VH-VL binders against RNA-binding protein 26 (RBM26). Designs and how they scored, part 7

Target 1, 75 residues: RNA-binding protein 26 (RBM26), of Homo sapiens (Human) (q5t8p6r532to606)
Amino acid sequence: TKLELRKVPPELNNISKLNEHFSRFGTLVNLQVAYNGDPEGALIQFATYEEAKKAISSTEAVLNNRFIKVYWHRE

## First folded at step 1 (VH-VL)

Design v3 (framework fv_vulinacimab)
Fold by ESMFold2-Fast, scan of step 1:
Structure v3 (fold): chain C 75 residues (1-75), chain A 120 residues (1-120), chain B 112 residues (1-112)
Amino acid sequence: as target 1 above (75 residues)
Amino acid sequence: QVQLVQSGGGLVQPGGSLRLSCAASGFTFSSYWMSWVRQAPGKGLEWVSGISYSGGSTHYADSVKGRFTISRDNSKNTVNLQMNSLRAEDTAVYYCARDLWYRGYGMDVWGQGTLVTVSS
Amino acid sequence: DVVMTQSPLSLPVTLGQPASISCRSSQSLLHSSGYNYLDWYVQKPGQSPQLLIYLGSNRASGVPDRISGSGSGTDFTLRISRVEAEDVGVYYCMQALQTPYTFGQGTKLEIK
């Protein structure tokens, strides 16, 4: 259910912008900016696996920025 | 309608400085990344620098890192390139271009170009 | 940095005939989103560069149907199905997968 973002420009790495983008795919239960001490990192957690899968499978660039990378979060 | 108008070029001696400016009109400037691309006389295109929507992220070609600074002022709809420690190999026509992430990530609008000559 | 290589560098063509330009990248331009971050530009004599193709195969606004882009990964082609006088210029491919963006060396299309 968790996606990790990398290479998010600091000006785009804020809760409001990320919530606006990712809420289109489903219900967010957790959203952390500067995740794990990385100022360009973020954690996005959806309520369900299917919602997270929809988000990561989207061909739409996150916040109109192709350099933002979306990965499945590995614990 | 949609246009980029450039200014600030000229002749400068090696080691000198110039500031190029690019004024945008006809579109929501703050929604686009902006780039500078140069072309030396008789040569091909070289991407020089890019700047994010707010100016919080900047990128440079290795040939200009530490010497050139890209900046933008969204209240004035301008992007600027400050060029310091200029070298003969920086002689080129410099273009500003808007970078179109949402429509496929191409540079779809270009300024008219500004000639920069670095010569003694 | 990603190195972009074009072939041919000089392309003399007869009016009404087809023309093709090849572009090769030193690494795959195919992003996990399924897009190839490869653009084509033309610079006509005395003019600023103009966008022709973005994301490998999509025509920019105003670009005629006779101009098309194809390819994926490391090998890309720009094709003009029938060359017209206004097509004279230098054609460049550019990768935008990573900064710095890098251009091919350019292909000069001339009418013979």
Scores: ipSAE 0.000, ipTM 0.658, lowest interface PAE 12.5, mean pLDDT 86

Design v4 (framework fv_vulinacimab)
Fold by ESMFold2-Fast, scan of step 1:
Structure v4 (fold): chain C 75 residues (1-75), chain A 121 residues (1-121), chain B 112 residues (1-112)
Amino acid sequence: as target 1 above (75 residues)
Amino acid sequence: QVQLVQSGGGLVQPGGSLRLSCAASGFTFSDYAMSWVRQAPGKGLEWVSGISGSGGYTHYADSVKGRFTISRDNSKNTVNLQMNSLRAEDTAVYYCAKEGRYSWPYYFDYWGQGTLVTVSS
Amino acid sequence: DVVMTQSPLSLPVTLGQPASISCRSSQSLLYSSGYNYLDWYVQKPGQSPQLLIYLGSNRASGVPDRISGSGSGTDFTLRISRVEAEDVGVYYCMQALQTPYTFGQGTKLEIK
């Protein structure tokens, strides 16, 4: 249910902006900016696997920024 | 009130260089992306380059990539366009434009007065 | 690049009559956010371009209700319900879904 973002520009790596984008795919249970000490990292956790799958399967750029990369989170 | 005041421009020979500047006031400059848009005589609008609020990210149209450099000085509230290796087809009025939202640069809510650049012998 | 196509390119209109300008994109501008990343600008004679509509249908500050934007995906319309003399100018649509931002060719609105 967890997605990890990398290469998020610092000006876009804040809770409000990421919540606005990802809440459209489903219910967010957890959202962490600067995840794992990476100022360009973020963790997005959805309530269900299907919601997370919709988000990662989207062909649209996150926050209109093509440099942001979305991955399944490894535990 | 938001104001964008442009300077620079003029007549330059093909192969020459020119630097355009845009001085901003009336908003927190470092919070907003800035772009340059040009218009050749009698033609439509063409987006040229953009820079994020922090200056950490820049984008260029293919027609100017490698020749033009966008930069900003947030301590002076200015955005600059350094134009090198100028060609006749770069002749245009150049506008600086403020993007509408801090994080989502998807519209230009304010535009400078424009600066004429003529590349000719 | 996303290609933006406007129609008509020349629009003569009688004062007080409605006017409509169409804009078509080569790919959908509808984002997962539910917004269409399409904006409309007007350039009046001798002036800088100015924002009219952003994100498909939102009026910029100072834009009168007689001017509206509509559409979704690949087909968009700018409508002026009652044309006034101050509306003379060249109208441009722009996509902001991805860089490079691209403009339509422009539509010149003139009073007949």
Scores: ipSAE 0.000, ipTM 0.635, lowest interface PAE 15.5, mean pLDDT 84

Design v5 (framework fv_vulinacimab)
Fold by ESMFold2-Fast, scan of step 1:
Structure v5 (fold): chain C 75 residues (1-75), chain A 122 residues (1-122), chain B 112 residues (1-112)
Amino acid sequence: as target 1 above (75 residues)
Amino acid sequence: QVQLVQSGGGLVQPGGSLRLSCAASGFTFSSYAMSWVRQAPGKGLEWVSGISWSGGSTHYADSVKGRFTISRDNSKNTVNLQMNSLRAEDTAVYYCAKGYDYEFWSGYLDYWGQGTLVTVSS
Amino acid sequence: DVVMTQSPLSLPVTLGQPASISCRSSQSLLHSSGYNYLDWYVQKPGQSPQLLIYLGSNRASGVPDRISGSGSGTDFTLRISRVEAEDVGVYYCMQALQTPLTFGQGTKLEIK
């Protein structure tokens, strides 16, 4: 259910903007900006796997920025 | 419907100043980068300046650095170009253009204003 | 700066015939995302420039299928399968990979 974002410009790496974008795919249960000490990183957790899969499968650029990358979070 | 309506422009003497404005409608202005592109009479297109969605990042062509300032007011849906120390070679039609993306260099220019003529002549 | 070079600069064509414009970049425009950051614009007489093709090969809204873009890396082509009177104008390629954004010199397409 967890996705990790990389290469988020610091300007766009804020809870409000990320919540607005990702809530279109489902219910967010956790959202952390500057994840793991990376000012360009973020962690997005959805309520269900289906919602997270929808988000990562989207061809839509995150916050309309092609350089932001979405990955499955690996523990 | 996306519209970019430009104003400003005119005739000014070398060394003078002019301010161009571009009023946007039909899209969420604060979510997109904006650019200014110019075209000298009978010549090709030259990118002049760009500004990110928030105004936090700006970039300029070397030909205008230190003389031109791009700015935006997201509450009024406007992007502006302040042109100082104008030179004869700045004579051109100036277009404002909407970026596809938040960063001016992250995308193509999908909509363009009608253009405004700037003539720098003695 | 990335230098964009177009060929030909003058393109007289007969109505109904095909036309092709070449665009070359001084460095690869292929990004790690898999996209080529190369766009095509046309400026018809008396009008503002308008987007034709974005990210190498995608048609902008309203652009007819007789107009196509192809290529990757440093070598790109805009093709018109059969030229119509409405196609008259100056065509520009632009790279959007790096700032400053840079345009080719323009190719003037005229009916002969």
Scores: ipSAE 0.000, ipTM 0.642, lowest interface PAE 14.0, mean pLDDT 85

Design v6 (framework fv_vulinacimab)
Fold by ESMFold2-Fast, scan of step 1:
Structure v6 (fold): chain C 75 residues (1-75), chain A 120 residues (1-120), chain B 112 residues (1-112)
Amino acid sequence: as target 1 above (75 residues)
Amino acid sequence: QVQLVQSGGGLVQPGGSLRLSCAASGFTFDDYAMSWVRQAPGKGLEWVSGISWNSGSIHYADSVKGRFTISRDNSKNTVNLQMNSLRAEDTAVYYCAKDIYEGYYWFDPWGQGTLVTVSS
Amino acid sequence: DVVMTQSPLSLPVTLGQPASISCRSSQSLLHSNGYNYLDWYVQKPGQSPQLLIYLGSNRASGVPDRISGSGSGTDFTLRISRVEAEDVGVYYCMQALQTPYTFGQGTKLEIK
């Protein structure tokens, strides 16, 4: 249920903006900016796998920024 | 040195096809969107098409929808424009341009341009 | 589509004098993120277009400080405080708020 973002510009790596974008796909249970000490990293956790799958499968760029990369988080 | 080198173009009859290519060097190609912009002789600039870093978002100007196809090959650092069903009004110099971020768009640099002439 | 309108079409200027170009959009280019998605380009004779100003007022690398951009929403201005011979060319504004990206019709700056 966890997605990891990389290459998020610091000016876009804030809780409000990421929540607005990802909440369209489902319920967020956790959102961490600057994840793992990376100012361009973020962790997005959805309530369900299907919601996370919708988000990562979306053809829409995160925050209208194609530079931001979305991955399944490795546990 | 950030550089875009274009190839393709030439003279074609109305209804014909051409494929333009743009080879990028000096930057991480798959981090940037790419666009094509054209300029008819003696006229202004017209944006034609754009493609995101992963090809997940592709857009066209209404004047070329259904006739032109933009594509990219990140393994070869190229963006291509396949032009079908060409019309006299498609006669222009075609530029490829490096876009920055989706949502923070500006074109820098631009390729040298490729002339496409559609005439009988 | 967003329509971009420039004025004047032709701008003859004397060396050392100031010059200004207006650009108006049919819709606001101010995004909720606080940025105006308007860029300025110049095409010098025989050359590809080159970036001058991005996001309304930010000067591109290598652009002299005598060239500046201002404005917000639907009304934007490109100013050259002291025109030099190297400034000859056609100037274009472009909106990048939404696709299709659209350019103004261009302003040809010539030395009188």
Scores: ipSAE 0.000, ipTM 0.604, lowest interface PAE 17.0, mean pLDDT 82

Design v7 (framework fv_vulinacimab)
Fold by ESMFold2-Fast, scan of step 1:
Structure v7 (fold): chain C 75 residues (1-75), chain A 121 residues (1-121), chain B 112 residues (1-112)
Amino acid sequence: as target 1 above (75 residues)
Amino acid sequence: QVQLVQSGGGLVQPGGSLRLSCAASGFTFSRYAMSWVRQAPGKGLEWVSGISGSGGSTHYADSVKGRFTISRDNSKNTVNLQMNSLRAEDTAVYYCAKVPYSYWKGAFDIWGQGTLVTVSS
Amino acid sequence: DVVMTQSPLSLPVTLGQPASISCRSSQSLLHSSGYNYLDWYVQKPGQSPQLLIYLGSNRASGVPDRISGSGSGTDFTLRISRVEAEDVGVYYCMQGLQTPYTFGQGTKLEIK
């Protein structure tokens, strides 16, 4: 249910902007900016696997920035 | 519109005190750590002190520990540096500076205009 | 404390020519996250310092492509591919890995 973002510019790596974008795919239960000490990282957790899969499968650029990368969180 | 505007400074005698202030605008102040960095005339940059976004953690360079106190008022978007027991070697331009990310603690993307502090008899 | 050493300290350069500044740290700045906690700043005459490069190689907003940062661990380089008059100033590297944060001595870039 967890997605990890990398290469998020600092001006876009804030809870409000990320919540606005990812809430369109489902219910967020956790959102952490600067995740795991990575200033360009974020953790996005959805209520369900289906919601997370919809988000990662989207061809829409996160916050209109195609350099932001979305991965399944491992661990 | 993201900016830091400094005030305070001036000429004081050795052993005196001064309070510097830095007013922030254009960003959510309470989420970002703030630091003070100084520059003696004709010299390089020296980090002096830092404070976390909440104000719960403070750090100081050994050269100012016990004499300087960093604080912040998040309701007024200000960070302050109280300087006591000033010495001639504290003469410098003092800058306040902001970190780029809310959890970042080691970079400075926005700087104030600087405030001159002169300690002389 | 982490000691930061820059070379050269004085850098006269001809307009249009390349310039390079070296920065060495007394210990590795490579964090477990994979990032190098090394930034570059420039201080132009009469101005506050401004961020050029963060985390080793990332350009700050508004910084032109002719300015780049490279390196990892203890050895870092700032490069300007073609120097322009606006590049005059003192360049500093800084480690942000641990407090106290420390700067290099500064490199003064002047047009000759």
Scores: ipSAE 0.000, ipTM 0.592, lowest interface PAE 21.7, mean pLDDT 83

Design v8 (framework fv_vulinacimab)
Fold by ESMFold2-Fast, scan of step 1:
Structure v8 (fold): chain C 75 residues (1-75), chain A 121 residues (1-121), chain B 112 residues (1-112)
Amino acid sequence: as target 1 above (75 residues)
Amino acid sequence: QVQLVQSGGGLVQPGGSLRLSCAASGFTFSNYAMSWVRQAPGKGLEWVSGISSSGGSTHYADSVKGRFTISRDNSKNTVNLQMNSLRAEDTAVYYCARDSYWDYEGGFDYWGQGTLVTVSS
Amino acid sequence: DVVMTQSPLSLPVTLGQPASISCRSSQSLLYSEGYNYLDWYVQKPGQSPQLLIYLGSNRASGVPDRISGSGSGTDFTLRISRVEAEDVGVYYCMQALQTPYTFGQGTKLEIK
């Protein structure tokens, strides 16, 4: 249920902006900016796998920035 | 020094399958998205599929959705296109291309040599 | 899908003269970060396509400055200030704002 974002510009890497974008796909249960000490990193956790899959499968750029990369988080 | 070397084309009957491969060298393959673009004889360019740097996201043109599958192996520096249920309309030269929408750079900056796929009875 | 329309489709040009190709998109290619997701490619006879311009106006490595890209939103232009023999080929614009990425029909540039 967890997605990891990389290459988020620091100005866009804030809780409100990321919540606005990702809540369109489902319920967020956890949202961490500057994840793992990376000022361009973020962790997005959805309530369900289906919601996370919808988000990562979206063809729309995150926050209108195509260079933000979305990955499945692998622990 | 950047090279994309393609293989796997050929002649196949309608309804058949082919697997195209593109071997990358001269750069950190896992940092780049990859795409496949085709060109039917005497026609223009058509983007058919793309895959993110990690392989976590894949995208397809409607004309190939459900029939083609793009994949990559970052440990082997390869991107692959599995083509199933081939139709005469899929006859084309297929190119792999490096997608450099990385760190505010853009465009398909390097292209493979192309692989001919002919679908004919 | 975003539809890309090029004009002209055939462009005979005299050596040393300027040439311009227009590309129009069915929707704006400008995102809020300020980038136009529009590329230009050329395919020379018998060769793979090669990148000329990315993100609307940035020249790819090795592309001479007589070739330039301009425009924003829905209307874009590729300009060659002085056409040379090696410029012969088919020119394509492509939008990379959203998948599926889509190309224009192509413009065949020939020396007359």
Scores: ipSAE 0.005, ipTM 0.641, lowest interface PAE 11.3, mean pLDDT 85

Design v9 (framework fv_vulinacimab)
Fold by ESMFold2-Fast, scan of step 1:
Structure v9 (fold): chain C 75 residues (1-75), chain A 124 residues (1-124), chain B 112 residues (1-112)
Amino acid sequence: as target 1 above (75 residues)
Amino acid sequence: QVQLVQSGGGLVQPGGSLRLSCAASGFTFSSYGMSWVRQAPGKGLEWVSGISYSGSNTHYADSVKGRFTISRDNSKNTVNLQMNSLRAEDTAVYYCAKDHYYTWLRYYYGMDVWGQGTLVTVSS
Amino acid sequence: DVVMTQSPLSLPVTLGQPASISCRSSQSLLHSSGYNYLDWYVQKPGQSPQLLIYLGSNRASGVPDRISGSGSGTDFTLRISRVEAEDVGVYYCMQALQTPLTFGQGTKLEIK
């Protein structure tokens, strides 16, 4: 249920902005900016696997920035 | 080391003011909500106030509403509690505590890191 | 405000025996997300409170498997399957569904 974002510009790595984008795909239960000490990293956790799958499968650029990358979180 | 270190506190007369501070280290302070929880001598825990990650949302227990103000400075990794119009019943050990996770669903759950506590005594 | 009620308030237990604490809320703590916003904390003598369980049943880091949380809605239980000397302290449940956050009155666990 966890996605990891990389290459988020620090000025866009903001809880409110990321929530507005990802809440369209489902219920967020956790959102961390500067994840794992990376100022360009973020962790997005959805309530369900299906919601996370919708988000990662989306063709829409995160925050209108095509350089932000979305990955399944590797635990 | 994830840590909260508190300062402030002391003895003050009824009607006086005190400012408590809580300095955070070892985690991304700006990503987590913070709370103040107090414990009167020989009594249980009472949640006093909370502040969201950005400072945009603040909440207070009815007993302190209008007298206490919670604030944070994300550039200094501190959360503060300004206490005005203090009363004898505000006498307590005050703890700051960090949320376990930030969520849009609810704030202030899972307080996983606590400061050492600061004694506030309100008496003549 | 949401009222939290714990039972018992005093819990003398023999080492190695199980212990159980009940927590009841005046309204449901189950959110539409499927989570129960109920935490359990312990305050050991002379120490700051520490988190044991969050969101009803999730153990905090370092909490042993012998301690578990269960329940949903208005009725919650903290169980210690085998009490150890280190478990002495006052246990509190807390709801985080609504502000103000509210704690139960506390349960003092002592070795008899």
Scores: ipSAE 0.000, ipTM 0.610, lowest interface PAE 17.3, mean pLDDT 82

## First folded at step 4 (VH-VL)

Design a10 (from a1 with heavy chain S54K L98E R101S S105D; framework fv_siltartoxatug)
Fold by ESMFold2-Fast, scan of step 4:
Structure a10 (fold): chain C 75 residues (1-75), chain A 122 residues (1-122), chain B 107 residues (1-107)
Amino acid sequence: as target 1 above (75 residues)
Amino acid sequence: QVQLQESGAGLVKPSETLSLTCGVAGGSFSGYYWSWIRQPPGKGLEWIGEIYHKGSTNYNPSLKSRVTISVDTSKSQFSLKLSSVTAADTAVYYCAREGYSYFPDWGYFDYWGQGTLVTVSS
Amino acid sequence: DIQMTQSPSILSASVGDRVTITCRASQSISSWLAWYQQKPGKAPTLVIYDASSLESGVPSRFSGTESGTEFTLTISSLQPDDFATYYCQQYDSYPLTFGQGTKLEIK
């Protein structure tokens, strides 16, 4: 259920902006900016796998910036 | 085989708007970003901007105030308008498709139009 | 903006030579780099994408490598059809930017 973002510009790496984008795919249960000490990183956790799958499979660029990379989070 | 073709006036007067259209044939128009790139005579390549088939755009900040890119998915075409042109806008203008090896990593240009020269002159 | 610097600007070589041109990014771009070939009066054509992946239909004598922010395009045995200007391009971040070009010409 966890997605990791990389290359989020610092001006876009904001809880409200990321919540705006990702809440359209489902219910967010955790959202951390500057995740793992990376000022361009973020962690997005959905309530269900289906919601996370919708988000990562979306053809829509995150915050209209397609260089923001979305990965499945590895524990 | 995807084919791109630029069309539009090749001569534009200073202060007017440059207008070009790119027609796409032979492949899927949907699911891709489509870009405009220009090359002044004897110089290098400059990215102008891109549009997703559903209409979202990104522009080079150096041109953002003057550029509008639009898409007509029913006709498999996209267009460029560049306002307030000067002699510095004289260039060959290319349209191109942004390819990807794995979704969603668009960014390289796998198909290009032949280019159209636009001269800005009175 | 990410600046892409190519070297050399002009490279003179003979058929059969191994030639290498380089491209340096002003900051990390991972592997998000493509190489294009442009012949006079023609549109550029894709040669390499993702730093090292050979585009379909491009001869195997072309190869790309990466080391940090430095990228190379190598032609292992230069053919007459290879004389052209080569451009690198990053697609790590907006705006998309190109190198200034390397003109590969006959010695």
Scores: ipSAE 0.007, ipTM 0.706, lowest interface PAE 9.3, mean pLDDT 89

Design a11 (framework fv_siltartoxatug)
Fold by ESMFold2-Fast, scan of step 4:
Structure a11 (fold): chain C 75 residues (1-75), chain A 121 residues (1-121), chain B 107 residues (1-107)
Amino acid sequence: as target 1 above (75 residues)
Amino acid sequence: QVQLQESGAGLVKPSETLSLTCGVAGGSFSGYYWSWIRQPPGKGLEWIGEIYHSGSTNYNPSLKSRVTISVDTSKSQFSLKLSSVTAADTAVYYCARLGYYFPSWGYFDYWGQGTLVTVSS
Amino acid sequence: DIQMTQSPSILSASVGDRVTITCRASQSISSWLAWYQQKPGKAPTLVIYDASSLESGVPSRFSGTESGTEFTLTISSLQPDDFATYYCQQYDSYPLTFGQGTKLEIK
């Protein structure tokens, strides 16, 4: 259920902007900016796997910046 | 498989707006970024901008004040408008698809044949 | 903007030669680099993506390598069909930028 973002520009790496984008795919239960000490990192957690899968399968750029990378979070 | 075709007027007067359309056939239109790229005669390639089927756009900052890209998803087409043209805008204009396999993309896997637009009185 | 510089601008070679053309990025672009081939009067076609991945249908004599910000396209045994202009393109960040091109011509 967890997605990890990389290469998020600092001006876009805030809870409000990321919530606005990712809430279109489902219910967010956790959202962390600057995840794992990376000022360009973020963690997005959806309520369900299907919601997370919908988000990662989207070809639309996160916050209109397609250099922001979306990965499945590895534990 | 996928085919792109540019269309529009080949001659535009200085100070007017250049208008081109790219029609897409033979594959899915939704789910891809579609770009405009130009090439002045005898010179290299310059990326103009891109659009997603939702209407989200990114433009080359050097052209941003003059460029508008739009989509018509019902017709599987997207268009370019470039305002206030000068002789420096004379070029072959290509439309192209950004190739995609997660997470790599940003290269162009399909190109239209190109259309020459000459800016002249 | 990331500047892409190709060398040489013109390369004269003979059929059967091993040829290498170079592209340098003004800053790190990881492996986010593609190479295109353009024949006179035609649109460019993709040859290499992700610095070293060969596009489907492209002959195996084409290969790409990377070393820091330097990228190379090599043709191991030049064929008549290979005479064209080659462009590199970075896709690390906006705006997307191309090298100025290398014209490969017959000697």
Scores: ipSAE 0.157, ipTM 0.803, lowest interface PAE 5.0, mean pLDDT 89

Design a12 (framework fv_siltartoxatug)
Fold by ESMFold2-Fast, scan of step 4:
Structure a12 (fold): chain C 75 residues (1-75), chain A 121 residues (1-121), chain B 107 residues (1-107)
Amino acid sequence: as target 1 above (75 residues)
Amino acid sequence: QVQLQESGAGLVKPSETLSLTCGVAGGSFSGYYWSWIRQPPGKGLEWIGEIYHSGSTNYNPSLKSRVTISVDTSKSQFSLKLSSVTAADTAVYYCAREGYYFPSWGYFDYWGQGTLVTVSS
Amino acid sequence: DIQMTQSPSILSASVGDRVTITCRASQSISSWLAWYQQKPGKAPTLVIYDASSLESGVPSRFSGTESGTEFTLTISSLQPDDFATYYCQQYDSYPLTFGQGTKLEIK
């Protein structure tokens, strides 16, 4: 259910902007900016796997910036 | 298989607006970013800007005050308007598709043939 | 803006030669670099993407490598059809930027 973002410009790496973008795909249960000590990283957690899959499968750039990369989060 | 074709006036007077349209055929229009790139005679390539099929745009800051890119998804086409042109805007103008092979975006896998726009009185 | 600097600006070579052209980014761009070939009077065509991935339909004599901010395009056995201008392009960040071009001409 967790997606990890990389290369988010610091001015776009804030809770309000990321929530506005990702809430269109489903219910967010957790959102962390500057994830894992990376000022350009973020963690996005959806309530369900299907919502996360919808978000990662979208061809629309996150916050109109296609250099922001979306990955499945793995531990 | 995808084909892009530029169209529009080849001669524009100084201070007027340059207007071009790119028609896309032979493949899916939706789900891609579409770009305008120009090349002045004898010089290199300059990225102008891009548009997603939904209408979201990104412009080169050097041209941002003069450029507008728009999309007509129903016609599978997108357009460029560049205002207040001068002789420095004389160039071959290309439209291009941004290739996608996740996580890669931003390289151009299909190009139109290009159209020369001359700015002259 | 990320500046892309190509060297040499002009390269003279003979059919059968191994040629290498270089592109240097002013800052890290990971592997987000493409190479294009442009023949006189024609639109550019994609040769390499993601620094080292060969575009479908491009001859295997073309290859790309990367080392930090330095990228190279190599043609292992130059053919007559390869004489053209080559451009590198970064897609790490906006605005998208191209190198100034390397003209590969017959010796």
Scores: ipSAE 0.028, ipTM 0.769, lowest interface PAE 6.7, mean pLDDT 89

